VH-VL binders against Transcription antitermination protein NusB (nusB). Designs and how they scored, part 4

Target 1, 140 residues: Transcription antitermination protein NusB (nusB), of Caldanaerobacter subterraneus subsp. tengcongensis (q8rad1)
Amino acid sequence: MNRTEAREWVVKMLYQYDVSKLPLEKIFENFYEEHDPGEQKEYIEGTVRGTVEHLEEIDREIEKYSKDWPLYRMPRIDLAILRCSMYEMLYGNIPVSISINEAVEIAKKYSTDDSPSFINGLLGAFVREKGLEEGEANDN
Below, E stands for the ipSAE of ESMFold2; O stands for the ipSAE of OpenDDE; V2 stands for 0.75 times the mean of E and O plus 0.25 times the DockQ between their complexes.

## First folded at step 1 (VH-VL)

Design S7 (framework fv_siltartoxatug)
Fold by ESMFold2-Fast, scan of step 1:
Structure S7 (fold): chain C 140 residues (1-140), chain A 119 residues (1-119), chain B 107 residues (1-107)
Amino acid sequence: as target 1 above (140 residues)
Amino acid sequence: QVQLQESGAGLVKPSETLSLTCGVAGGSFSGYYLSWIRQPPGKGLEWIGEIYHSGSTSYNPSLKSRVTISVDTSKSQFSLKLSSVTAADTAVYYCARGDLPWPYEFDYWGQGTLVTVSS
Amino acid sequence: DIQMTQSPSILSASVGDRVTITCRASQSISSWLAWYQQKPGKAPTLVIYDASSLESGVPSRFSGTESGTEFTLTISSLQPDDFATYYCQQYNSYSWTFGQGTKLEIK
């Protein structure tokens, strides 16, 4: 699978982890019974495990930019998308523009009509305030 | 209308473990980061560490080897243990909490409790 | 760890004065800085968060600004109730750090 499809699976796994009480190992086992990640295996497992290991720090960052919405009131899929994207930018060395654009596309595909704008706005504010720029203007 | 209150022994002998508890009342306990902060007499503030309702902790690196913070969600309490104390650990100890959605600055503080390390 | 340095350590002023206290971070912390006021024998109280946002209930004479790694707390017309020690705090990373404090005293 390509990186875009792999990122969608990361989001789905983070969502499953959030709404179920399944350990990560069971989530991975279920995935491997039906899917072959190919070249993306390291990215998928690394991003899921890394996001979960840094969950409280990432959630803290999300809370800073959700002044009208505490985390428990967010759509769970939006939270999974935000968690994935923030981990990628903070620890995964994924370019900011790529991570944000992919997060917005996933939101368009799997979340509500308002979610792409919300996610784009929140991640854009996070990047601007943290100084995580790639040195080029971010038009999102 | 959140209230925090520290409790525990005000006198601890050198080499013993300092133990304090913070009760949280008037607001939700879950979903907030809960911190311990100390202030030696006449000096500035030093963050000790924090805990989330899940039990996940972060500690000041200077104190990490001696600090344990634990949480009891059923009692809306969290506790601090600082081992191998010396006179340098004499301080007023505060518990503190932020407000959602900004849990990183401290909106609510306990009144503080003085702990003296002395024989 | 991020080091926070405040200046001056002691500031003497009169009621009605405009006073400015400075805090400098050893590295970038974006806007993730809070200012606290502490009166003798009392717990600190939050005055400013996110470098420039006033905490609810804080008088409008208090303001904060940022420029790179330099942050200021300004009191536009000092009142008797404002004599206290002020601390800055960064919350950009889990290595929480406070400045050493600035004592604002009556001249």
Scores: ipSAE 0.006, ipTM 0.498, lowest interface PAE 14.7, mean pLDDT 85

Design S8 (framework fv_siltartoxatug)
Fold by ESMFold2-Fast, scan of step 1:
Structure S8 (fold): chain C 140 residues (1-140), chain A 119 residues (1-119), chain B 107 residues (1-107)
Amino acid sequence: as target 1 above (140 residues)
Amino acid sequence: QVQLQESGAGLVKPSETLSLTCGVAGGSFSGYYLSWIRQPPGKGLEWIGEIYHSGSTSYNPSLKSRVTISVDTSKSQFSLKLSSVTAADTAVYYCARGYRSWGYYFDYWGQGTLVTVSS
Amino acid sequence: DIQMTQSPSILSASVGDRVTITCRASQSISSWLAWYQQKPGKAPTLVIYKASSLESGVPSRFSGTESGTEFTLTISSLQPDDFATYYCQQYNSYPYTFGQGTKLEIK
């Protein structure tokens, strides 16, 4: 599978972890029963495990930029998308434009009509205030 | 260094379909939105539409009934088809890469290709 | 659609002058505005994005400001290479729209 498909699976696994609270090992085992990650295995496991390990920190960032909309009111799939993208940008060394573009596309595919705009706005605010935008003096 | 290059027929007859291709080299094709923008001679710029490597598209409502943008990820190319052309469609056509900043601004542009619609 | 109006349509200036070009949005676009420079026979090139951020490789004499729906592009000390047509573009909402252009010409 390619990286775009792998990222969709990361989001789905984070969603499963959130709603079912299944151990990560069971989530991976279920995935491998039916799918071959190929070259993407390290990306998938690394991103899922890393996101879960940093969950408290990431959730605080999401709350900060959600403009008074608490996480419990957020669609669970939107939360999974935001968590994946924030982990990628903070720890995964994924370029911010790519991570956010992929998050928006996943939202179009799996979430509500309003979700792509919401996710784009939240991640954009996060990136700007953290100084993660490419080409800024503080990034060089 | 990202490079975009337009190609296609420079002369199209009225009522026919305009067809152009943009090749992308030297940078990321995947993970970026790619747009077509046109400029009639002596006039300003008009955004036509955009595509993502997944095939997801957004079109300018003024053109959406006539426009199709498609992508070929194996060749790092995307293409524009504009049907039922008239003299008003005579323009330089640019392909451009959208860089994300809430919406998209265009950080890299092709050199442009003139398409003339005449009988 | 959001309409972008530039003024003036033509600006005549001399090398060394400070020049300012204005762009007005028909509705709020926050800071989601870019400026492009286009020389005759060439593709546009990015100068400013997000209203005031200078694109890498663009000379520091270029700057952008915003105030509500009014945006400006300023060149502090005009050089021969700067004579071109300048376009603003909003990217707040679809469809993306451009101003009609401001032609900066030699006085």
Scores: ipSAE 0.052, ipTM 0.707, lowest interface PAE 6.3, mean pLDDT 88

Design T2 (framework fv_tislelizumab)
Fold by ESMFold2-Fast, scan of step 1:
Structure T2 (fold): chain C 140 residues (1-140), chain A 118 residues (1-118), chain B 107 residues (1-107)
Amino acid sequence: as target 1 above (140 residues)
Amino acid sequence: QVQLQESGPGLVKPSETLSLTCTVSGGSISDYYVHWIRQPPGKGLEWIGVIYYSGSTNYNPSLKSRVTISKDTSKNQVSLKLSSVTAADTAVYYCAREYFGDYGMDVWGQGTTVTVSS
Amino acid sequence: DIVMTQSPDSLAVSLGERATINCKSSQSVSNYVAWYQQKPGQPPKLLINWASTRESGVPDRFSGSGYGTDFTLTISSLQAEDVAVYYCQQYYSTPYTFGQGTKLEIK
């Protein structure tokens, strides 16, 4: 699978973890019964495990930029998207423009009509205030 | 918003093959597991089978020899074929999606009524 | 095949009172149980996933609990619009199986 598809699976796995409290090992096991991630395996497992390991820190960042909007009021899928994107930007060395664009596209596909704008605004504020605007871009 | 809609002939004669189509709008069938479930008049729900993201299928063993589920991603449609029908196959037939693996079926079609009668 | 058995088959509860529906599996299904609501002429609607996780938009008076073989759906304060047939379903293994349904009526 390609990176875009893999990122969608990371978001779905973070959502499953959040709402079901299933162990990550079971979530990965279920995925591999149906799908072969190929070269994306390291990205998928690394991003899911890394996000979960840094959940407390990432959630504080989300709360900081949500402006009086507590996490419990967010759609759970939006929270999964935000968590994935912030982990990628803070720890995954993923270019900001790629991470935000992909987050917005996932929101269009899996969340409410208001979610793409909300996610783009929150992540944009986060990036600006953390000084991450100079993300690398792959060229081919 | 994702919507599913079933369509089919309504009436089928005994021994013939029942063919139903589930059309998906607002999303891609490649991103969901799509299930077929049926409900005979006044009875409960019976799971028929599923088609996965990959196009692989799994069927209820009680129906396995008669059932085929397939999909056409270019039309965003999932099809159900049930061969050698009898009066016991009279039911409302639903298609439903499973959004994430190991998830309940969160979006259902309105159902299509199939009567097997001569 | 895993058999799902609901009790009672039918239940009458007064408005504002608690309704409790039980579901038992013939073998352990972990927490891979969903609950559905079906009103006459309508398809089933998913209420609860993973035994206890309420689906988005479902009122908080609906709650699920249980693990292994014994599961419960509770409506804490019954409202008129809750009159329906309720089904449990396991997705621990194929074939996926449903309980026989519980018809909930106003007393």
Scores: ipSAE 0.000, ipTM 0.527, lowest interface PAE 12.8, mean pLDDT 86

Design T3 (framework fv_tislelizumab)
Fold by ESMFold2-Fast, scan of step 1:
Structure T3 (fold): chain C 140 residues (1-140), chain A 119 residues (1-119), chain B 107 residues (1-107)
Amino acid sequence: as target 1 above (140 residues)
Amino acid sequence: QVQLQESGPGLVKPSETLSLTCTVSGGSISSYYVHWIRQPPGKGLEWIGVIYYSGSTNYNPSLKSRVTISKDTSKNQVSLKLSSVTAADTAVYYCARDWEYGLYYMDVWGQGTTVTVSS
Amino acid sequence: DIVMTQSPDSLAVSLGERATINCKSSQSVSDYVAWYQQKPGQPPKLLINWASTRESGVPDRFSGSGYGTDFTLTISSLQAEDVAVYYCQQYYSTPYTFGQGTKLEIK
């Protein structure tokens, strides 16, 4: 699979982790029973594990920029998208424009009609406040 | 550093409902799974149930008909209610947090509160 | 329910010697096993997670190993402060279950 498809699976796995009682290794096992990630395996596992390991920090950032929505009332798929994108920008060395564009596209596919604009606005605010948008694209 | 502290009545009569509170400091309960575990005198550990940070719960099937776990985020507290208690429910009751990212092993435990069921 | 069985029930080891505690699950739990140390009057303390990953702050003498149904906790050189009851726990599926405990004493 390509990177765009792999990112959608990362979001789905973070969503499963959030709403289920399943640990990450079981989520990965279930995925591998039906899918071969190919060269995307390291990206998928690294991004899922890394997001979960940095979850409290990432959730605090989301709370700073979701002023009228507490996290527990946010659509769970929106939260999974935001978590994935923030991890990618903070630790994954993904260019911010790519991460935000991909997050918005996933929101269009899987979330509510209001979610793409909400996600774009929140991530844009985060990037501006952190100074990530210009000169902070990390080359892997 | 996150700390958990249990509190409750200490003595409960048979057939009544046991009510315990776990107070969390140094972090928000809305960010954790919180478990209840008990330990009868001189025996091992028994998992009672968990409350997910969304407020959803999962209970040990052996206790499911008698157990309710709930939380009050404004007070940063998790509560356990166990109905129709008997002497077999005499134990030290612990609340515990999953590792901070919800991995179902417990990295932070309260000190425990002793509950005795007797008339 | 997955049953976790520890062996031995109790173990006496001289200071500086190796202590080995075993834990067996009634079905495969992959590597979803944690080990806890409990001293009298205290809550359990997490030592090992994911069968072999040592928790931060836990001394190097503690190590875990195993996969599937057979798991081991090893203390390479027993110290006086290691006297405790040790529990294994599976978190592969609910209800999460603990072994019966192994009491470790100095001889």
Scores: ipSAE 0.000, ipTM 0.498, lowest interface PAE 16.2, mean pLDDT 85

Design T5 (framework fv_tislelizumab)
Fold by ESMFold2-Fast, scan of step 1:
Structure T5 (fold): chain C 140 residues (1-140), chain A 121 residues (1-121), chain B 107 residues (1-107)
Amino acid sequence: as target 1 above (140 residues)
Amino acid sequence: QVQLQESGPGLVKPSETLSLTCTVSGGSISSYYVHWIRQPPGKGLEWIGVIYDSGSTNYNPSLKSRVTISKDTSKNQVSLKLSSVTAADTAVYYCARELYYDWTPDYMDVWGQGTTVTVSS
Amino acid sequence: DIVMTQSPDSLAVSLGERATINCKSSQSVSNYVAWYQQKPGQPPKLLINWASTRESGVPDRFSGSGYGTDFTLTISSLQAEDVAVYYCQQYYSTPYTFGQGTKLEIK
């Protein structure tokens, strides 16, 4: 599978983890019974595990830019998309333009009509505030 | 579906005030921002200004001294007034809606058909 | 004000060939760029928002890309109905500004 399809699966897995509370190992096992990730296996498992490991930090960032909304009231698929994108930008060193554009496309495919604008707005605010946009992440 | 429709006088004399109305159907102007854009014959697009859900406005600095945008939510209408018109104000005038979020600008997705305004003696 | 500059001013492309239109902003506008298609006597029609997100109902042959100051609209396989003037627009800050337009014709 290609990276775009792999990212959709990452979002679906994060959604499953959030809703079902299944262990990650079971979620991966179920996926591998029906699908072969090919060269994307490291990306899928790394991104899912990394996002879950950093959930508290990522959720704090989302909450900061959600204008006093509690996360439990957010559509679960929107939350999965935001979590994936935040992890990619904060820890995965994925270019901002790629991560945000993919998040918006996934939202358009799997969430409500208003979701793409909401997700782009929140992620855009996050990127501007953190200075990730104009200045690239520095090694320093 | 949401539709916007502009209406105006068609012909306006130099030095007069141009008055245009944008009527919204299929939705409420309270749910989005409304912009005015114009296009002179054979030329590109120029943003005139916006009225926010609060009723506050923001205008293109090049037109600010002459332009007023207002709204009447009971009629679901947005109005544009441009004072002291000259031949340079001859254009097709459009209104367009913007769906918005407080922390970020958004895009104009629905435009009216446009109304032609000719400034001539 | 943020200045949006398109290139080329006009281009002619054969049916089925790729058409590429560029748009450059005088300062970073993030991904707050929209692309419009305008045919004679019609209002502008939104094609792309957020630099790369296709508006509902817009054919897959249209795609947008870019971030910061450099943006591109691509039509992968030109169709006859694509003859129009195309505009880029930034909505990063007011006043909102448009490129000068690119006239696309069939050769």
Scores: ipSAE 0.000, ipTM 0.526, lowest interface PAE 16.5, mean pLDDT 86

Design T6 (framework fv_tislelizumab; at its last look DockQ between E and O 0.04; V2 from the best seeds 0.00; counts 0 for: pae O 4.5 > 2, placed apart)
Fold by ESMFold2-Fast, scan of step 1:
Formats: sequence, structure tokens, C-alpha cells
Structure T6 (fold): chain C 140 residues (1-140), chain A 119 residues (1-119), chain B 107 residues (1-107)
Amino acid sequence: as target 1 above (140 residues)
Amino acid sequence: QVQLQESGPGLVKPSETLSLTCTVSGGSISSYYVHWIRQPPGKGLEWIGVIYYSGSTNYNPSLKSRVTISKDTSKNQVSLKLSSVTAADTAVYYCARGYDFWSGYMDVWGQGTTVTVSS
Amino acid sequence: DIVMTQSPDSLAVSLGERATINCKSSQSVSNYVAWYQQKPGQPPKLLINWASTRESGVPDRFSGSGYGTDFTLTISSLQAEDVAVYYCQQYDSTPYTFGQGTKLEIK
């Protein structure tokens, strides 16, 4: 599978981790029953595990830019998308334009009609404040 | 705590349009998906359709030509209309809450309203 | 459409004994399966989602398992209040579909 498809699986796995009581190992096991990630295995597992390991820091960043939408009130799919994209930009060295564009496309497919604009706005504000848009990171 | 309550006519004549209302309390219909499910006497459950946050809908293909689901956010109500009814549409009709696109299960159900299609 | 088939149609189990209800899908639904309990005159009540995740407030004696096409609902020690019809549901794709139901009775 390509990176775009792999990213959708990462978001879906983060979503399942959030809404189910399944441990990450079981979520990966379920995925591998029917899917071969090929060269994307390191990206999928690395991004899912990394996001969960940095969850508290990532959630604080999301909450900082989500006026009047504390995490518990946010659509769960939006939260999974934001968590994935934040991790990619903060720790995954994924270019911000790619991460944001992919996040918006996933939101268009699976979340609310307002979600693409919400996600784009939040991630855009984050990128501007961190200075990531110029290839300059204030926080590595 | 979110509650859903169905209401509508108990008796509808063949060929007419069935109209049901689901009233939501304890939460906003704008924050949830609302599904309609029916159950004929002594039989199992049949999913009719869902209305999303945006007001967009998805219907069971077997009913798509006859069914319309809509919502009125100012009244916190979801409506189901089923046209050209026959005796086969006799059932208990439920509205139920869904959370989002990937969680296609229903966690809170109304009590159900009985609809009999008879002349 | 994905067809969900439950077995058995009816099951009688003694109080305190294990009850097992099976559900098979006509094609893989991954872990996108929910289980409901319905008592006469009442709406269905969600018990399990994501094949194995117990809904809040549901007693520990209820458990779900399975992946792909074969799913199981287990009640480890049957209580009198567990007499009901149980339904599985897939939500991998629309239209969402339910099994035909399994009636659980006390032996």
C-alpha cells in the first residue's frame, strides 16, 4: 500500500485505540490478518506507537488551538486525524503541507462537513505559531 | 443523559405516506448521527437509514426510493417519511443515536413506536 | 449486502452455566461487529462493540470475541435477567445488517 493509504490506516487505528478498549498489539494483529503493509509497516507502527507515547503533549497542543472545543467535545475522527498530523509534524519529520493536505482529505472522506475547515484552520495556526511553514521548527 | 422518543400515527392506510418524529433531549442532534431501525412483529431488526451531523443521509437500498430522513435542529427533532406503504411496513420503528461514520453501532435507542398498515 | 447469520436460533441454558452465541458474516467485516440484547417490549440495548469491547455498565459476565467472519458472544454464568433475544450487527459497510437473532431461555 502507498503512504496515503497507510496514513488512513494510522488514523483509523488511533481512532479505534481511542474508542475501543483494545491494546495496540491487538489492533496491529487485527490489521495484519487481512492486510500486508509492505514497506509502510515501519511508518504505520512507528506513527501509531509514537502518537500514543506522546499523547499528552500532542493533546495539549491540539487543545491550545481549539477555541471552545475541548477534546472531549471534539468529533473522535477529527481528534484521530489531528493526533496523527501533529505527531507527523512534531516527531515524524513529515513536511507540513503534505501532512495538512492529507489530514484535510481524510476529514472530507470520513468526518463532518465542517471538519475539513476546522482541521485545516487548527493545523495552520499550529504551524504558523511553531514556525514550521518556513522549514524552521521552534520545537524539534 | 441523552434520550430519544419516537412519535407518529399508530395506523396508516396502504399507499399512504408514513411520517414519524424522533425527539431528542439531553443533547443536540447536531452532535450525533441519528439512525432509524424497524422491527416487524416477531421478526428481527432492519436498518432503514441514518442522518449525519451535516444533514446528509444514507439509506438502505431496499427502501431508498421510498424513504426520506430529515432534521430540524431548532426543534431538536429527526423525521422519517416512508411513502407508498404496504402491510410489509407494519413494524415497531426505532430511532437511535450513532456517534460517527466509523462507529456504526447504536448506543442509545428510543422506546419505539408501533405502526400498523391496515385498511 | 453483507448477511449476518446467527446460531443457534434458540438456546436453553441452566442458571450459572456458560451460554455461547455465534454470528457469521458472508464476508469479512474485520472487527466491526456489535451485539445487542432485547427483552420483550423493550428496545435493543448495546452490549458489545468492536467485536470485544464491553459497553459501559454491562456486566463482566458478557464478553465478545472474533474477527473477520466468525464472532461469538459469551455469557460466562447465566443469570435470570439475561433471558432475551440477542442480535449481532455488522457496521463495516452500509447497509448495516443484523443477524436474525438468538433467543436465550433458562433451562
Scores: ipSAE 0.653, ipTM 0.873, lowest interface PAE 1.7, mean pLDDT 91
Fold by ESMFold2, look of step 2:
Structure T6 (fold): chain C 140 residues (1-140), chain A 119 residues (1-119), chain B 107 residues (1-107)
Amino acid sequence: as target 1 above (140 residues)
Amino acid sequence: QVQLQESGPGLVKPSETLSLTCTVSGGSISSYYVHWIRQPPGKGLEWIGVIYYSGSTNYNPSLKSRVTISKDTSKNQVSLKLSSVTAADTAVYYCARGYDFWSGYMDVWGQGTTVTVSS
Amino acid sequence: DIVMTQSPDSLAVSLGERATINCKSSQSVSNYVAWYQQKPGQPPKLLINWASTRESGVPDRFSGSGYGTDFTLTISSLQAEDVAVYYCQQYDSTPYTFGQGTKLEIK
């Protein structure tokens, strides 16, 4: 499978972790029973496990840029997309423009009519604040 | 609080088209999936189909040739049309809110409307 | 189509006792199973999603379990208001399908 397909599976697995109450081991077993990740196995497992390992910090960032609106009001697919994308940006060494674009495309496919704009705006705000911190050397 | 309410004629003649409307209140259908389910008298539940956020639909293959589900976001309504009805289509018809794309259970149900197909 | 088969078709349980309803799918549905309660003249009401997750507002005496093809709804201490027909539903693949129902009565 290609990386775009693999990322969709990561989002679905994070979604399943959130809503299905299944342990990650079972989620991976279910996936491998029907699918072959090929070269994407390390990416899929690493991203899912890494996101869950850092979940409290990632959720705190998401809530910060959602104007402090509680996460429980957010569509669960949107939350899974945001969790994946933020992990990739913070820990995954993935170009931010690619992560945001892929997040928006997944939202178009699976979530609400409002989700692409919401996700783009939230992730954009996150990136701008981080970029501002990195660009502060130029302002000195 | 989201509420769904079915409406439409209670009696439909054989071979005609059954036409029902589901009106959503307390929320926007642009944020929800809407399913149609029916229940013949004294029988179990049969899933008819769903309309997704995009307006795309997925129908039970047993009804696919006769079913159309559509939405009108300006009226916050979802419509069901079932053509060429027979006595076998006599049932209580429900609309229900689906949770999301990957969770196909129905968390809010309308009250149901009874449709009788009779000469 | 995935067939959902419930057992028993009818069950009588004494007030305060445990009721157990089984549901078997014709192929694996992982944990993509929901349970509904339906009282006469009312629409179905969601009780359990994802085989074991209780919907908000559903009493703690309701619990679900199972994975793959075998699923169970348990009412740990039957109350008078629990008299109803119960349905399982799979949502692993379309068409979504329901079990035939289990009528629960007080003995």
Scores: ipSAE 0.574, ipTM 0.820, lowest interface PAE 1.5, mean pLDDT 90
Fold by OpenDDE, look of step 2:
Structure T6 (fold): chain C 140 residues (1-140), chain A 119 residues (1-119), chain B 107 residues (1-107)
Amino acid sequence: as target 1 above (140 residues)
Amino acid sequence: QVQLQESGPGLVKPSETLSLTCTVSGGSISSYYVHWIRQPPGKGLEWIGVIYYSGSTNYNPSLKSRVTISKDTSKNQVSLKLSSVTAADTAVYYCARGYDFWSGYMDVWGQGTTVTVSS
Amino acid sequence: DIVMTQSPDSLAVSLGERATINCKSSQSVSNYVAWYQQKPGQPPKLLINWASTRESGVPDRFSGSGYGTDFTLTISSLQAEDVAVYYCQQYDSTPYTFGQGTKLEIK
């Protein structure tokens, strides 16, 4: 399992945590029954646990930038993506531009046609308001 | 600031075990991933393996059967053992810091220690 | 294993001119790419992480770009102290792998 895949699983686990209301340990247990995270285990668990630990704070932030689209109306996968990305930006050692790009890519793969632009816009606004430093574009 | 320093015998006989130690100062090894990388003379870099926070390890499959990485938290040291060495294992060996589970790049390197395999 | 292939193997550039080093991965590594500079008798020095982020203290003439399989390290204006071997590295999956290196010299 590579880091790209690991991040996708983080999002999926956050999604599962949200929709199933299973204990986090059970979510991990179920995941490990079917998957071998290998060297990504600490990354996956650290990110998921960290996101869950700061969930209330993160959700408050999301709400600030989604006035016309409350959390309860969002696709659950979009919410999971946003939660993961915001945690990365606030507490992870990852450039914000990378986090946003990864979020958008995951949305393209697993969410609605409108989700990539929505997520990009919301996270962009978050970055601006928080004064977080954006990294240089990866494709220029 | 965090510093890493490799130490060990510079000469190892064929079939013996290469043993190196990475001493970390200015920080706790429990806060970092520690990687081992080697560089044969005049050649590129080869990743050997890593030890994680938990003490779990991951090795390059090409060396997995011969490599053991461990750590002693009380001494703030990481050890590398490479068994059944041959001339192909002659290289400069580096230990390097991986900042956390977010990254697999090495931002702080030791100066390296030269190990020569020769009878 | 993911193979990182650099091009060219060696490069000579005049002082003040642009130097460009390319790195291609055998499969997508997203943005999990780092660049290192190594001078004789020294360990590698991290220059760029996350494909395009400069490490602290690295001059702004160094820049990284790319995503997926194609990556580039650029030195906008080559300085004498930039003479070195440069390596790309992927850290998307283990084993982490390096490019074969590019030797950069002054023309």
Scores: ipSAE 0.021, ipTM 0.715, lowest interface PAE 4.5, mean pLDDT 91
ESMFold2 (binder alone), look of step 2: mean pLDDT 93; pTM 0.952

Design T8 (framework fv_tislelizumab)
Fold by ESMFold2-Fast, scan of step 1:
Structure T8 (fold): chain C 140 residues (1-140), chain A 117 residues (1-117), chain B 107 residues (1-107)
Amino acid sequence: as target 1 above (140 residues)
Amino acid sequence: QVQLQESGPGLVKPSETLSLTCTVSGGSISSYYVHWIRQPPGKGLEWIGVIYYSGDTNYNPSLKSRVTISKDTSKNQVSLKLSSVTAADTAVYYCARDLGWEYFDYWGQGTTVTVSS
Amino acid sequence: DIVMTQSPDSLAVSLGERATINCKSSQSVSNYVAWYQQKPGQPPKLLINWASTRESGVPDRFSGSGYGTDFTLTISSLQAEDVAVYYCQQYYSTPYTFGQGTKLEIK
């Protein structure tokens, strides 16, 4: 699987963790029974575990920019997308424009009609306020 | 701050390959997407394709069999090759920056290409 | 492919008056619409993104609105420097497509 497919699975796993409360180890086991992650195994597990470990910090950031949508009323898949994207930007050294574009594409595929615009706006505000624009956290 | 500048031959013969270069200054092509868009005389805009920061590409299906976009990150340049050209390929060719949002915030000045014998 | 259709093809408006340009998509594109201004001999310039967000440095007389299939670009008080061709663009899905353009002239 390629990185785009792997990122979709990270979002799905974060969603499963949020709604099912299964241990992460069980979520990974279930995935590997039906899918071969190949080279993406480290990325998938690292991103899922890292996001969960930093959940409080990430959720506080989301709350700062979700004026129109308190977390408890947010579609759970939107929350999973935002959590994944923010973790990748803060800790994954992903170019911010790429992270936002990928989050928007996943939202178009898996969430509501309003979600892509909402996610783009929230992540854009986060990037601007944190100073994570092009040229700052760029490590070519 | 960021500037894009297209260059290439102004005249190309039918059946030949058109080769254009986009030179970027004030920013790294490794940090964003670069698109090629063209505009035939007196007509509107047509998207040709994009090269992502990763080097992956995506092309307009109408042109996909004839188009190749590539980049040289050490020179900060993006190249467009369009094979088997005809008079229908006569246009101003632009390269443009995309921060990952799929709209174009900075454009080059454009380079005019005429396909004629 | 998503087809973007602008109306009118050309528009003449007096200085200081309101100009309205419409853009319709063949299917819903949510708010994934940008507007560009192109003056003779120049490349297109981004004015509006996300249907209604003004790009930095764009005068506040320019505004965008719409959602789904129907979008509008409005210039509240036309100035001489606004003479140009205006294009809408959808970026909801590839291939990205533009409207045919609306030529704005002074009456």
Scores: ipSAE 0.006, ipTM 0.525, lowest interface PAE 14.7, mean pLDDT 86

